# Designs tried in a protein design chat: VH-VL binders against q8ixk2r445to577. Part 193

Target 1, 133 residues: q8ixk2r445to577
Amino acid sequence: FFGMLQNKGLTDYCFDYNPPDENQIVGHQVILYLCHGMGQNQFFEYTSQKEIRYNTHQPEGCIAVEAGMDTLIMHLCEETAPENQKFILQEDGSLFHEQSKKCVQAARKESSDSFVPLLRDCTNSDHQKWFFK

## First folded at step 10 (VH-VL)

Design q60 (framework fv_cosibelimab)
Fold by ESMFold2-Fast, scan of step 10:
Structure q60 (fold): chain C 133 residues (1-133), chain A 120 residues (1-120), chain B 112 residues (1-112)
Amino acid sequence: as target 1 above (133 residues)
Amino acid sequence: EVQLVQSGAEVKKPGSSVKVSCKASGGTFSRYAISWVRQAPGQGLEWMGVIIPIFGTANYAQKFQGRVTITADESTSTAYMELSSLRSEDTAVYYCAKSRYYGRSSFDYWGQGTLVTVSS
Amino acid sequence: NFMLTQPHSVSESPGKTVTISCTRSSGSIDYNYVQWYQQRPGSAPTTVIYEDNQRPSGVPDRFSGSIDSSSNSASLTISGLKTEDEADYYCQSYDSSNKHWVFGGGTKLTVL
């Protein structure tokens, strides 16, 4: 699957990667922003290694969650995907992070009016359901 | 660091077409979003459309849909805006502008502008 | 399908502060980032404020941006006015429903 990764609960919002320095993409948090439908910074690929890849940049980035954290951070992709970069996209649209046993949820960023994807206990909430557009 | 250089002024007859070029230097052209914006004499800025070169995807303002075509040639790092069925009210300075990320980032670099005059 | 409305002109004396408003006609001003551009006669626009309130390198700290959700408006504030600040100023925001950029009508700033 590939395309813009849109949230079912926050219906207008897509995964978005828009770091301050366009030439250095590693280490910044993945956000949610209004879907613009043009690909680019909202274009992701779900791979057979269970990665969520940011293909618009070279070298390609892969979404990861560090142990003990709940935020999704952009890392460089590796030839063999490490466990912190593996997500299971389930038939109901949930994104299950295998290493932490938590699900990706659309959430309000603390202390701000912006939205981000965060790891949360898995529920049947539409805010935890994602699809490629 | 990044420069956008546009083609020179043109005078066109009503009913004809014009194709304006915008050559980028510095940075990686394919990763840009290149928008086209026009400004009629003494008037404000009007967004016409955008191209994302790495995907070849273009999107247009509804007012110009059907008359405007925006393309990119990655081998020459050049974006083009072609406007057909020209009318006198199309007389304007046409700008290309780069943004880092479409839908969110500002237009951080602009071309110098190309004056297109439509007269009989 | 919203419009951004700016005053056609504003004027103020050197050294004073001026504020230029940009009002969104439909949907919340908070929904999309607002950018501000400065255009001097014969020149292409340049960014003075991006993402509501951020200032590019090289833009003096006399320029600031703000959002007022209650009036559904963004504002550009220029303090310590200088003659070189005379220009047209345009706000810009993204229309996510139509996937289009929208510019305000522009404000002519006269210093004197």
Scores: ipSAE 0.367, ipTM 0.815, lowest interface PAE 3.5, mean pLDDT 90

Design q61 (framework fv_cosibelimab)
Fold by ESMFold2-Fast, scan of step 10:
Structure q61 (fold): chain C 133 residues (1-133), chain A 120 residues (1-120), chain B 112 residues (1-112)
Amino acid sequence: as target 1 above (133 residues)
Amino acid sequence: EVQLVQSGAEVKKPGSSVKVSCKASGGTFSRYAISWVRQAPGQGLEWMGVIIPIFGTANYAQKFQGRVTITADESTSTAYMELSSLRSEDTAVYYCAKSRYYGRSSFDYWGQGTLVTVSS
Amino acid sequence: NFMLTQPHSVSESPGKTVTISCTRSSGSIGYNYVQWYQQRPGSAPTTVIYEDNQRPSGVPDRFSGSIDSSSNSASLTISGLKTEDEADYYCQSYDSSNKHWVFGGGTKLTVL
């Protein structure tokens, strides 16, 4: 699976990564932004190791959630994916973060009109359902 | 520092085609989004299309679809815009412009512009 | 499909404040970032405001951008107006449905 990772509930929005320094791609939060359909900063790969990779830059980034946090942060990929970088893409489109036992949900950033993916208790909401396009 | 340098002015007859080049220096050419924008004398800015070299993906404004082709040569860090079936209304300065993130970022670096004159 | 509408021209005396509007014809102005470009005669445009209200390095703080949801418009405000501010100003936003950029028609700012 690869392409733009789009939300079923927030239908115009895709996973988006736009680090401020192109020579330091790790440590920043993954956001949601209007899907442009051109790849680049919205292109992700779902791997057999259950990683969500940002591979349009070298070194490659992998989405991770640190213990106790609910935000998705870009980390460096490792040869063997650590547990904090593993997401199970379910048949219904949910992205289950096994280490935390929570699901990725499209959410409005507090006090803002912007949107971000956050870990939340799993529900059957379309805001927790994702697909590649 | 990023710089975009375009090819020189051209005079063309109606019905012909023109190919303008835009050579990038500095930065990482493959990761840019390179747009083409034209401006007829005394008129406003008009977006024509874009290429993202790392994906080889191009997209065009509906008005120019079928007449414009935008390509990139990563080995020379050069983007090209070819416009066919030229009409007098195509007389304009043509700019290439770089943005960091397509659909979101501003055009932070512009070429100097290429004047294309279409006359009989 | 949407259009961005700007006044054709605005004029104001030195030291005063001028505001240039950019109105979106359909869909919310806030759905896509708005950029503002300044173009002097014989030159390529340069960015004065990006992502609604951010200023690039080197742009004086007299330049500011804002979004007004009630009028469905973005605005460029230039305070302490100087003669070197005389130029054409263009707003720009992205059309997600058609996957292309849209420019406003441009506003000629005269300082006299």
Scores: ipSAE 0.411, ipTM 0.823, lowest interface PAE 3.0, mean pLDDT 90

Design q62 (framework fv_cosibelimab)
Fold by ESMFold2-Fast, scan of step 10:
Structure q62 (fold): chain C 133 residues (1-133), chain A 120 residues (1-120), chain B 112 residues (1-112)
Amino acid sequence: as target 1 above (133 residues)
Amino acid sequence: EVQLVQSGAEVKKPGSSVKVSCKASGGTFSRYAISWVRQAPGQGLEWMGVIIPIFGTANYAQKFQGRVTITADESTSTAYMELSSLRSEDTAVYYCAKSRYYGRSSFDYWGQGTLVTVSS
Amino acid sequence: NFMLTQPHSVSESPGKTVTISCTRSSGSIAWNYVQWYQQRPGSAPTTVIYEDNQRPSGVPDRFSGSIDSSSNSASLTISGLKTEDEADYYCQSYDSSNKHWVFGGGTKLTVL
């Protein structure tokens, strides 16, 4: 799967990566932003190693969640995906982070009207359901 | 720093086509979104379309669908805008402009503009 | 689809403050970022405000942007007006439904 990773509940929003320095893409939080359908900073690939790769940049970035955190951060991809970079995209559209046993949810960023993907306890909410478009 | 340099002025007959080039230097051409904007004499800015070279994807304003084609050559870091079936109303200065993130970022660098005159 | 409406012209004396509005015809002005461009005769536009209220490097702090959801408009405010500020100003926002950019009609600023 590859394309724009769109939320079922927050229907106009897609995974988006907009690092401040275009030449240094590691270490920043993945956000949600209005889907534009043109790829670029909203284009991701779901790989056979269960990674979510950001393919617009070289070297490619891989989404990770650090232990004890709930935010999705861009890391460098590794030859063998570490556990913190593995997400299981389930039949119902849930995106399950196996290391933490939590699901990715579209959420409003605290003290802001912006949106971000965060790890939350798994529910059947449409805000936890994702699809590639 | 990014610089966009466009091809020179053109005079065309009605019914013909024009192809304007926009060569980028500095930065990472393939990663950017390159839009085309025109401005008729004494008029405002009008967005025509965009290309994102890394994906080869283009999108066009409804008014220009079927007449405009925007392409990119990554090997030369050059974007092109071709407008067919020219009319006198197409007389305008045509600009290319770069944005960092499509749909969000401003057009932070502009070409110098290319005057296209359509006359018999 | 929506339109962005600007006044055709505004005029003010040197040293004073002027505000140029940009009103969205449908949907919220706050749904998409607003940019502002300055264009002098014979030149390509240049960005003076991006993402509602941010200034590019090199743009004086006399330039500011704001969003007013109650009037469904964005505003460009220029304080301490100088003769070099005389130009056409364009607002721009993105139509996420149609995946295209929309420009306002432009405002001619005269500094007298």
Scores: ipSAE 0.281, ipTM 0.787, lowest interface PAE 4.0, mean pLDDT 90

Design q63 (framework fv_cosibelimab)
Fold by ESMFold2-Fast, scan of step 10:
Structure q63 (fold): chain C 133 residues (1-133), chain A 120 residues (1-120), chain B 112 residues (1-112)
Amino acid sequence: as target 1 above (133 residues)
Amino acid sequence: EVQLVQSGAEVKKPGSSVKVSCKASGGTFSRYAISWVRQAPGQGLEWMGVIIPIFGTANYAQKFQGRVTITADESTSTAYMELSSLRSEDTAVYYCAKSRYYGRSSFDYWGQGTLVTVSS
Amino acid sequence: NFMLTQPHSVSESPGKTVTISCTRSSGSIAFNYVQWYQQRPGSAPTTVIYEDNQRPSGVPDRFSGSIDSSSNSASLTISGLKTEDEADYYCQSYDSSNKHWVFGGGTKLTVL
């Protein structure tokens, strides 16, 4: 699967990666932004190693969650995917982060009107359902 | 620093086609969104379409769908805009413009413009 | 599908302040970022405001942008007007439904 990773509940929003420095793509938070349908900064690949890859920049980035955190951060991809970079895309559209046993949810960023994907306890909410478009 | 350099002025007959080039230097061409915008004499700016070179995907304003084709050649860092079935009202300056993130970022660098004159 | 409406022209004396409005015909002005471009005769446009209220490096702080959701409009404000500010000004925003950019009709600024 590859394409724009869109939220079922927050229907106009897609995974988006917009690092402020074009030369350093690692270490910044993944956001949600209005889907533009043209790929680019909203294009992700779900791999057989259960990674969510961002490959419009070099080096290739892989979404990860650090221990004890709930934000999705861009890390360097590794030859063998570490556990913090593995997400199970389930048939119902849930993105399950196995290491933390939590699900990716579309959420409002505190103190702003912007949105971000965060790890939350798994529920049957449409805000936790994702699909590639 | 990014620079966009466009091809020179063209004079065309009604019913013909024109193909304008936009060569990028500096930065990473394939990762940009390259839009085409025209401006008829004394008129405002009109968006025509965009290409994302890394994917080869293009999208066009409804008014120009079926008549405009935007392409990119990553090996030469050049975007092209071809407009067919030319009419006198297509007389305009055509600009290419770069944005970092499509749908969000401003057009931070513009080409110098190419005057296309359509006359019999 | 929406339109962005600007006044055709505005005029003001040197040293004074002008405000140019950009009104969105449908959907919230706040739904998508608004950019502002300055175009002098014979030149390509240049960005004076991006993402509603940000200034590019080199643009003086007398240029500012704002959003007013109650009037569904964005505004470009230029204080301390100088003769070199004479230009056409265009607002721009993105139409997410149609996946395309929309420009306002443009405003001719005359500094008298």
Scores: ipSAE 0.419, ipTM 0.829, lowest interface PAE 2.9, mean pLDDT 90

Design q64 (framework fv_cosibelimab)
Fold by ESMFold2-Fast, scan of step 10:
Structure q64 (fold): chain C 133 residues (1-133), chain A 120 residues (1-120), chain B 112 residues (1-112)
Amino acid sequence: as target 1 above (133 residues)
Amino acid sequence: EVQLVQSGAEVKKPGSSVKVSCKASGGTFSRYAISWVRQAPGQGLEWMGVIIPIFGTANYAQKFQGRVTITADESTSTAYMELSSLRSEDTAVYYCAKSRYYGRSSFDYWGQGTLVTVSS
Amino acid sequence: NFMLTQPHSVSESPGKTVTISCTRSSGSIARNYVQWYQQRPGSAPTTVIYEDNQRPSGVPDRFSGSIDSSSNSASLTISGLKTEDEADYYCQSYDSSNKHWVFGGGTKLTVL
C-alpha cells in the first residue's frame, strides 16, 4: 500500500510530514493536515515489514514511537524494522502499534486547532481508522 | 538562495501553442511544488496549475483543463507550462512560483515572468 | 469553490495605518492558511505575510496579518505607511475540496 494515509473520522486530514530542514528528516513529529492529493509531504508507503515509510526524501524515513511516548516521530529506516517502527494495518482500518499495544488516533493537539496522530487505547472510533488513497 | 529563471517573451498567433520554461537553482527542485500563475495586462493573479516534480503529478485549474500541460525535467531542474489553442485573451505575463508544501506554504520564490502576446 | 473578495483600491497618507480585507465567500476563512503578496509595477509578487500572520525575513513589523472568523475575513494591516508601500496587494488561500489555489482580486494601495 502507498499513497496519502487518510483518516475515516477526520475525513479531510492526511498524515503529513513537514520538517523545517529539507536535509534533516529525522526527529520531528508527524502531523495531520488537510489532504491535498498530490503526494509530496503526504505520501507514505506501508511495507511488508509493517513500516510506514516517508518516500519523498532520501534517505527514507520511517515512523516510530519512542518508549513512553504517544507521538509519532520520524526516524531513519533500518534494514530490519525495529519494534518501535512496526504498525499493523488491520482490515477495519485500525493502525495498531505492536510494541505499545495501542492504536493510532487522529487527535487535536493539546489546546490547539492543530491535529496530530497519537497512540491511544484501541477503540472502534472512526478517528482510529485509516486508509490509503 | 532559490532562484527561478524563466524563458523569454513570446509572440504567438491565435490557435498556436506556447511552452514557457522555469529553471530552478538552489535548493531541492524535485521536492518543490511549482505553480504557474498568469496576469493579463492590468488584471489580477490567476492560478493555472501545479506540478510536484519528484512524483510527476500535476493538477490544473478547471478553466485551463484540457488546454494546459505542466511538466518537469528533474535532470535540468526545469518546469514547463504549455498552453494550447491560444486566443487573444491569453495575452498575459506568466509566472512560475515555488512553494515548499502544496496547499499550505506560501509562494516564497517567483520567476521574473514571461510575457506571452497573442496577436494575429 | 469559493472566492476571495478584496476592495479594488485603498488610499492613505504617509505615516498613517491602512487595512486591506479579504473575505471568503464560502466555508470558513480559518479553514485554510491565508497568504499576502505585494506586487510593484513591472515586478513579480513577493510574500509579505504567510500562514495568516507570519512575516518573512526582511519584511518590516509594520506589516501584520489577522483572521476574523465572525466576518469570515483575513486582513493585512500596514502601519506607518511609506511611499514604497505603494503596490498591488493580493490575498491567497487554498481550496482543499478542489485542490487548487484561490487569489483575491487584488487591492491597489496608493500612498499620497
Scores: ipSAE 0.580, ipTM 0.872, lowest interface PAE 2.0, mean pLDDT 91

Design q65 (framework fv_cosibelimab)
Fold by ESMFold2-Fast, scan of step 10:
Structure q65 (fold): chain C 133 residues (1-133), chain A 120 residues (1-120), chain B 112 residues (1-112)
Amino acid sequence: as target 1 above (133 residues)
Amino acid sequence: EVQLVQSGAEVKKPGSSVKVSCKASGGTFSRYAISWVRQAPGQGLEWMGVIIPIFGTANYAQKFQGRVTITADESTSTAYMELSSLRSEDTAVYYCAKSRYYGRSSFDYWGQGTLVTVSS
Amino acid sequence: NFMLTQPHSVSESPGKTVTISCTRSSGSIAYHYVQWYQQRPGSAPTTVIYEDNQRPSGVPDRFSGSIDSSSNSASLTISGLKTEDEADYYCQSYDSSNKHWVFGGGTKLTVL
């Protein structure tokens, strides 16, 4: 699958990556932003190796979660995907992070009106359901 | 560092088409969003459409849908805007403008503008 | 579809403060970021404010932006007016329903 990764519960919001320096892709948090429908910084690919890849940069970025953290961070993709970069897109639309055994949830950033994807205990909430558009 | 250079002025007859070019230098052309904006003499700015070159994805303002086509050539880092079925009301300066992230970022670099005059 | 409405013109004396409004006709002005552009005669526009209230490098701190949800408007404020501030000013915001940008009608600022 590839396209804009949209949330079922926050219906207007998509995965979005907007690093401060366009020549430095690594180390910044993946956010949620209003879907623009045009690909670009909201275009992701779900690979057969269970990676969520950011396709608009070379070398390509892969979404990862660092140990003990709940935020999704952009890292460089590896020839063999490390465990912290593996997500299982389930039949019900859940995005399960295998290493932590948690699900990606659309959440409001603390003390802000902005939104981010965070790891949370898995539930059947629409805020944990994702699909490619 | 980023520069957008547009093609020269054009004079066209009603019913014809015009194709304006916008060549980018510096930065990463393929990953930009390149919009086209026009301005009739003494009037305001009017957004016409956008292209994301890396995906070839374009979208157009409803007013221009069916008459405008925006394309990009990644090998030459050049975006094009073609407007067909020209009428005198299409006389305007046409600008290309770059934004970093579509739907969010400002137009941080603009071309110098191309005057298109439609007269009989 | 929505419109962004600006006053056609504003004027003020050098050294004073002026505010230009940009009112959204439907939907919340706070739903998407507002940008502000300055255009001098014979020139392409340049950004003076992006993402509601941020200044690009090189834009003096006399320029500021704000959002007022109660009036459904954005404002550009220019303090310490100088003659070089004379220009047309345009607001801009995004329409996610149609996937396109919308510009305000523009405001001519005269510093007299």
Scores: ipSAE 0.584, ipTM 0.871, lowest interface PAE 2.0, mean pLDDT 91

Design q66 (framework fv_cosibelimab)
Fold by ESMFold2-Fast, scan of step 10:
Structure q66 (fold): chain C 133 residues (1-133), chain A 120 residues (1-120), chain B 112 residues (1-112)
Amino acid sequence: as target 1 above (133 residues)
Amino acid sequence: EVQLVQSGAEVKKPGSSVKVSCKASGGTFSRYAISWVRQAPGQGLEWMGVIIPIFGTANYAQKFQGRVTITADESTSTAYMELSSLRSEDTAVYYCAKSRYYGRSSFDYWGQGTLVTVSS
Amino acid sequence: NFMLTQPHSVSESPGKTVTISCTRSSGSIAYNYVQWYQQRPGSAPTTVIYYDNQRPSGVPDRFSGSIDSSSNSASLTISGLKTEDEADYYCQSYDSSNKHWVFGGGTKLTVL
């Protein structure tokens, strides 16, 4: 699967990565922003190694969750995906982070335009359901 | 710093086509969103469409759908806007403009504009 | 689809303050960022405000932007008016439903 990764519950929002420096793509938090349908910073690939890859920039980024954290951070992709970069995209649209045993949920932070994907206990909420557009 | 340089003024006959170029220097051309905006004499700004060069994806304002084609050549860092079936109402200055993130970022750099005059 | 409506023209004396409004016809003005552009005769537009209220480097602090949800409008305020501020001003926002940009009709600012 690849494309814009959109939330079922927060219907207008997609995974978005907007690093401040175009030449440094690692170390920043993945956000949610209004889907524009044009790829660019909203284009992700789900790989056979269970990675969520960001291929727009070089070097390629892979979404990871650091130990003890609930935020999704961009890291460098590795030849063999480490456990903190593995997400199981389930048939119902749940995105399950194997290492933490938690699910990715669309969540609000601070203001109406400030949404982020966070790890939360798995539920059947539409805010935890994702699909590629 | 980014700079956009457009091709020179054109005079065209009704029914013909025009292709305007926009060459980018500085920054990473492939990753930008390059929009085209026109302005008829004494009138306001009108968005025509956009291209994201790295994906080759383009999107157009409904008014221009079917007449406008926006393309990009990454090897020369140049975007193009071709408008067909020209009418006198298409007389305008045509601008290219760069934004970092489509749908969110401002048009932070603009080309100098290209005057296209359509007359018989 | 929505429209952004600006006054056709505004005028004020040097040293005073002027405010230009930009009203969104449908959907919340706060749903998408608003940018403001200045265009002098014979020139391409240049950004004076982005992300509702941020100034680019080099734009004097006399320029400010704001959002008023109650009137569904964005405003550009220019204090300490100078003759150099004479220009056309355009607001701009993104239409998420149609995946395209919308410009306001433009406001001609005269400083007399």
Scores: ipSAE 0.526, ipTM 0.858, lowest interface PAE 2.3, mean pLDDT 91

Design q67 (framework fv_cosibelimab)
Fold by ESMFold2-Fast, scan of step 10:
Structure q67 (fold): chain C 133 residues (1-133), chain A 120 residues (1-120), chain B 112 residues (1-112)
Amino acid sequence: as target 1 above (133 residues)
Amino acid sequence: EVQLVQSGAEVKKPGSSVKVSCKASGGTFSRYAISWVRQAPGQGLEWMGVIIPIFGTANYAQKFQGRVTITADESTSTAYMELSSLRSEDTAVYYCAKSRYYGRSSFDYWGQGTLVTVSS
Amino acid sequence: NFMLTQPHSVSESPGKTVTISCTRSSGSIAYNYVQWYQQRPGSAPTTVIYRDNQRPSGVPDRFSGSIDSSSNSASLTISGLKTEDEADYYCQSYDSSNKHWVFGGGTKLTVL
């Protein structure tokens, strides 16, 4: 699967990766931003290893969640996906993070009007439903 | 550091077409968004369209839809803007400009501009 | 779609502070980032402010940006005016509905 990863509940918002330095893609939080439909910083690949890859950059980035955290951070991809980089895209559109047993939810960032994907207990909320456009 | 170098000035007759080039050096050309912006003499900046070379995706301002075509050649790190059915009102300096993230980033590097004069 | 409106010209003396406004005609100014560009005669524009209020490396801290939701506008403020600040200034924002960039009409800054 390839494309812009859009939220069903927070309509018009897509996964977006906007690091401060284009040559240093590791260590920054993945955000949600208005979908522009042009790919690039909003283009992600869902792989057979259950990774969400940001492959517009070299080296390729893979979305990960650090132990005990709820934010999605960009890491370098590995030949064999580590457990913290594995997400199950389920038939209902939920994005399940295997290691934490939580679901990715579109959420408003504390003290701002910005939006980010966060790990939360799994629910049937449309804010936890994602699809590739 | 990124540098954008554009082709030289052109004088065209009404009804003809012009194709302006923008060659990038430095950075990761294929992964940038390359926009085209024009400026008529003494007037403001007007966005025409964009291409993201790695995906081959282009989008155009409504005013130019059907007359403008923006393309890219990744092998030469060059973007092109072709404007057809030229009118005297198309006389302007045409700029290419790079942004890292479409819809979010500023145009952080600009070409030097190409003057296109449309006259009878 | 929307328009961004700037004053056609502003003028101020060296050492003083000037503010240039950029007003969005529909939808909130805060919906999308605002950038500011400086263009000197015979030159391509250069970025002086990006993402509402961020300053690129090399741009003096005399330049600042802000958003005012009550007037639905963005502002570029230049303090300690110098003669080299004389230029045209353009605001820019993104129209997410049409997937297009929008420029303001430009403001000519004269420093005398």
Scores: ipSAE 0.204, ipTM 0.762, lowest interface PAE 4.7, mean pLDDT 89

Design q68 (framework fv_cosibelimab)
Fold by ESMFold2-Fast, scan of step 10:
Structure q68 (fold): chain C 133 residues (1-133), chain A 120 residues (1-120), chain B 112 residues (1-112)
Amino acid sequence: as target 1 above (133 residues)
Amino acid sequence: EVQLVQSGAEVKKPGSSVKVSCKASGGTFSRYAISWVRQAPGQGLEWMGVIIPIFGTANYAQKFQGRVTITADESTSTAYMELSSLRSEDTAVYYCAKSRYYGRSSFDYWGQGTLVTVSS
Amino acid sequence: NFMLTQPHSVSESPGKTVTISCTRSSGSIAYNYVQWYQQRPGSAPTTVIYDDNQRPSGVPDRFSGSIDSSSNSASLTISGLKTEDEADYYCQSYDSSNKHWVFGGGTKLTVL
């Protein structure tokens, strides 16, 4: 699967990666932003190794969750995917982060109009359901 | 530093087409979003469309759909905007502009502009 | 589709503060980031405010941006007005439903 990774509950929003420095992709949080349909910073690939890859940058980035955190952070991809970079895309659209046993949920960042994907206990909420468009 | 350099002024007849170029230097051309914006004499800025070179994807403002084509050549780091079926109302300065992230980022670098005059 | 409406012209004396509004006709002004561009005669536009209220490097802190959800508008405020601030100013935001950028009509700032 590849394309814009869109949320079922927060229907206008897609995974989005917009690091402040275009030449430094590591260490910044993945956000949700209004889907523009043009690929680029909203284009992701779900791989056979259960990675969510950011392909518009060289070197390619892979979404990871650091120990004890609930935010999705961009890391460099490894030849063999480490456990913190593995997400199981379920048939119902859930993204299950294997190492933490939690699901990716669309969530509001504090009291703002900003949205981010965060790890939360798994539920049947549409805010935890994702699909490629 | 990113620099966008556009082709020179053109004088065209009604019904013809014009193709303006925008050459980028100093950055990673393929990963940018390159928009085209025009400004008729005494008028405001009007967005025409965009291309994202790495994907070859283009999108156009509804007003220009069917008349405008935006392309990119990654080997020369050059974007092109072709406008067909020219009318006198198409007389304008045409700008290319770069944004880092489409749909969100500001147009942080602009070309110098290309004056296209449509006259009989 | 939405429109961004700006006053056609504003004028103020040096040292004073001027505010230029940018009103969105439909949908929330806060739904998409607002940018502000300055354009002097014969020149391409340059960014003075991005992401609602951020200043690019080199833009004086006399320039500020804000969002007012109650009036559904963005504002560019220039304090300590100087002659070199004389220019046309354009707001810009993104129309997510049509996947298009929208510019305001522009405001001519005269410093006299």
Scores: ipSAE 0.481, ipTM 0.852, lowest interface PAE 2.6, mean pLDDT 90

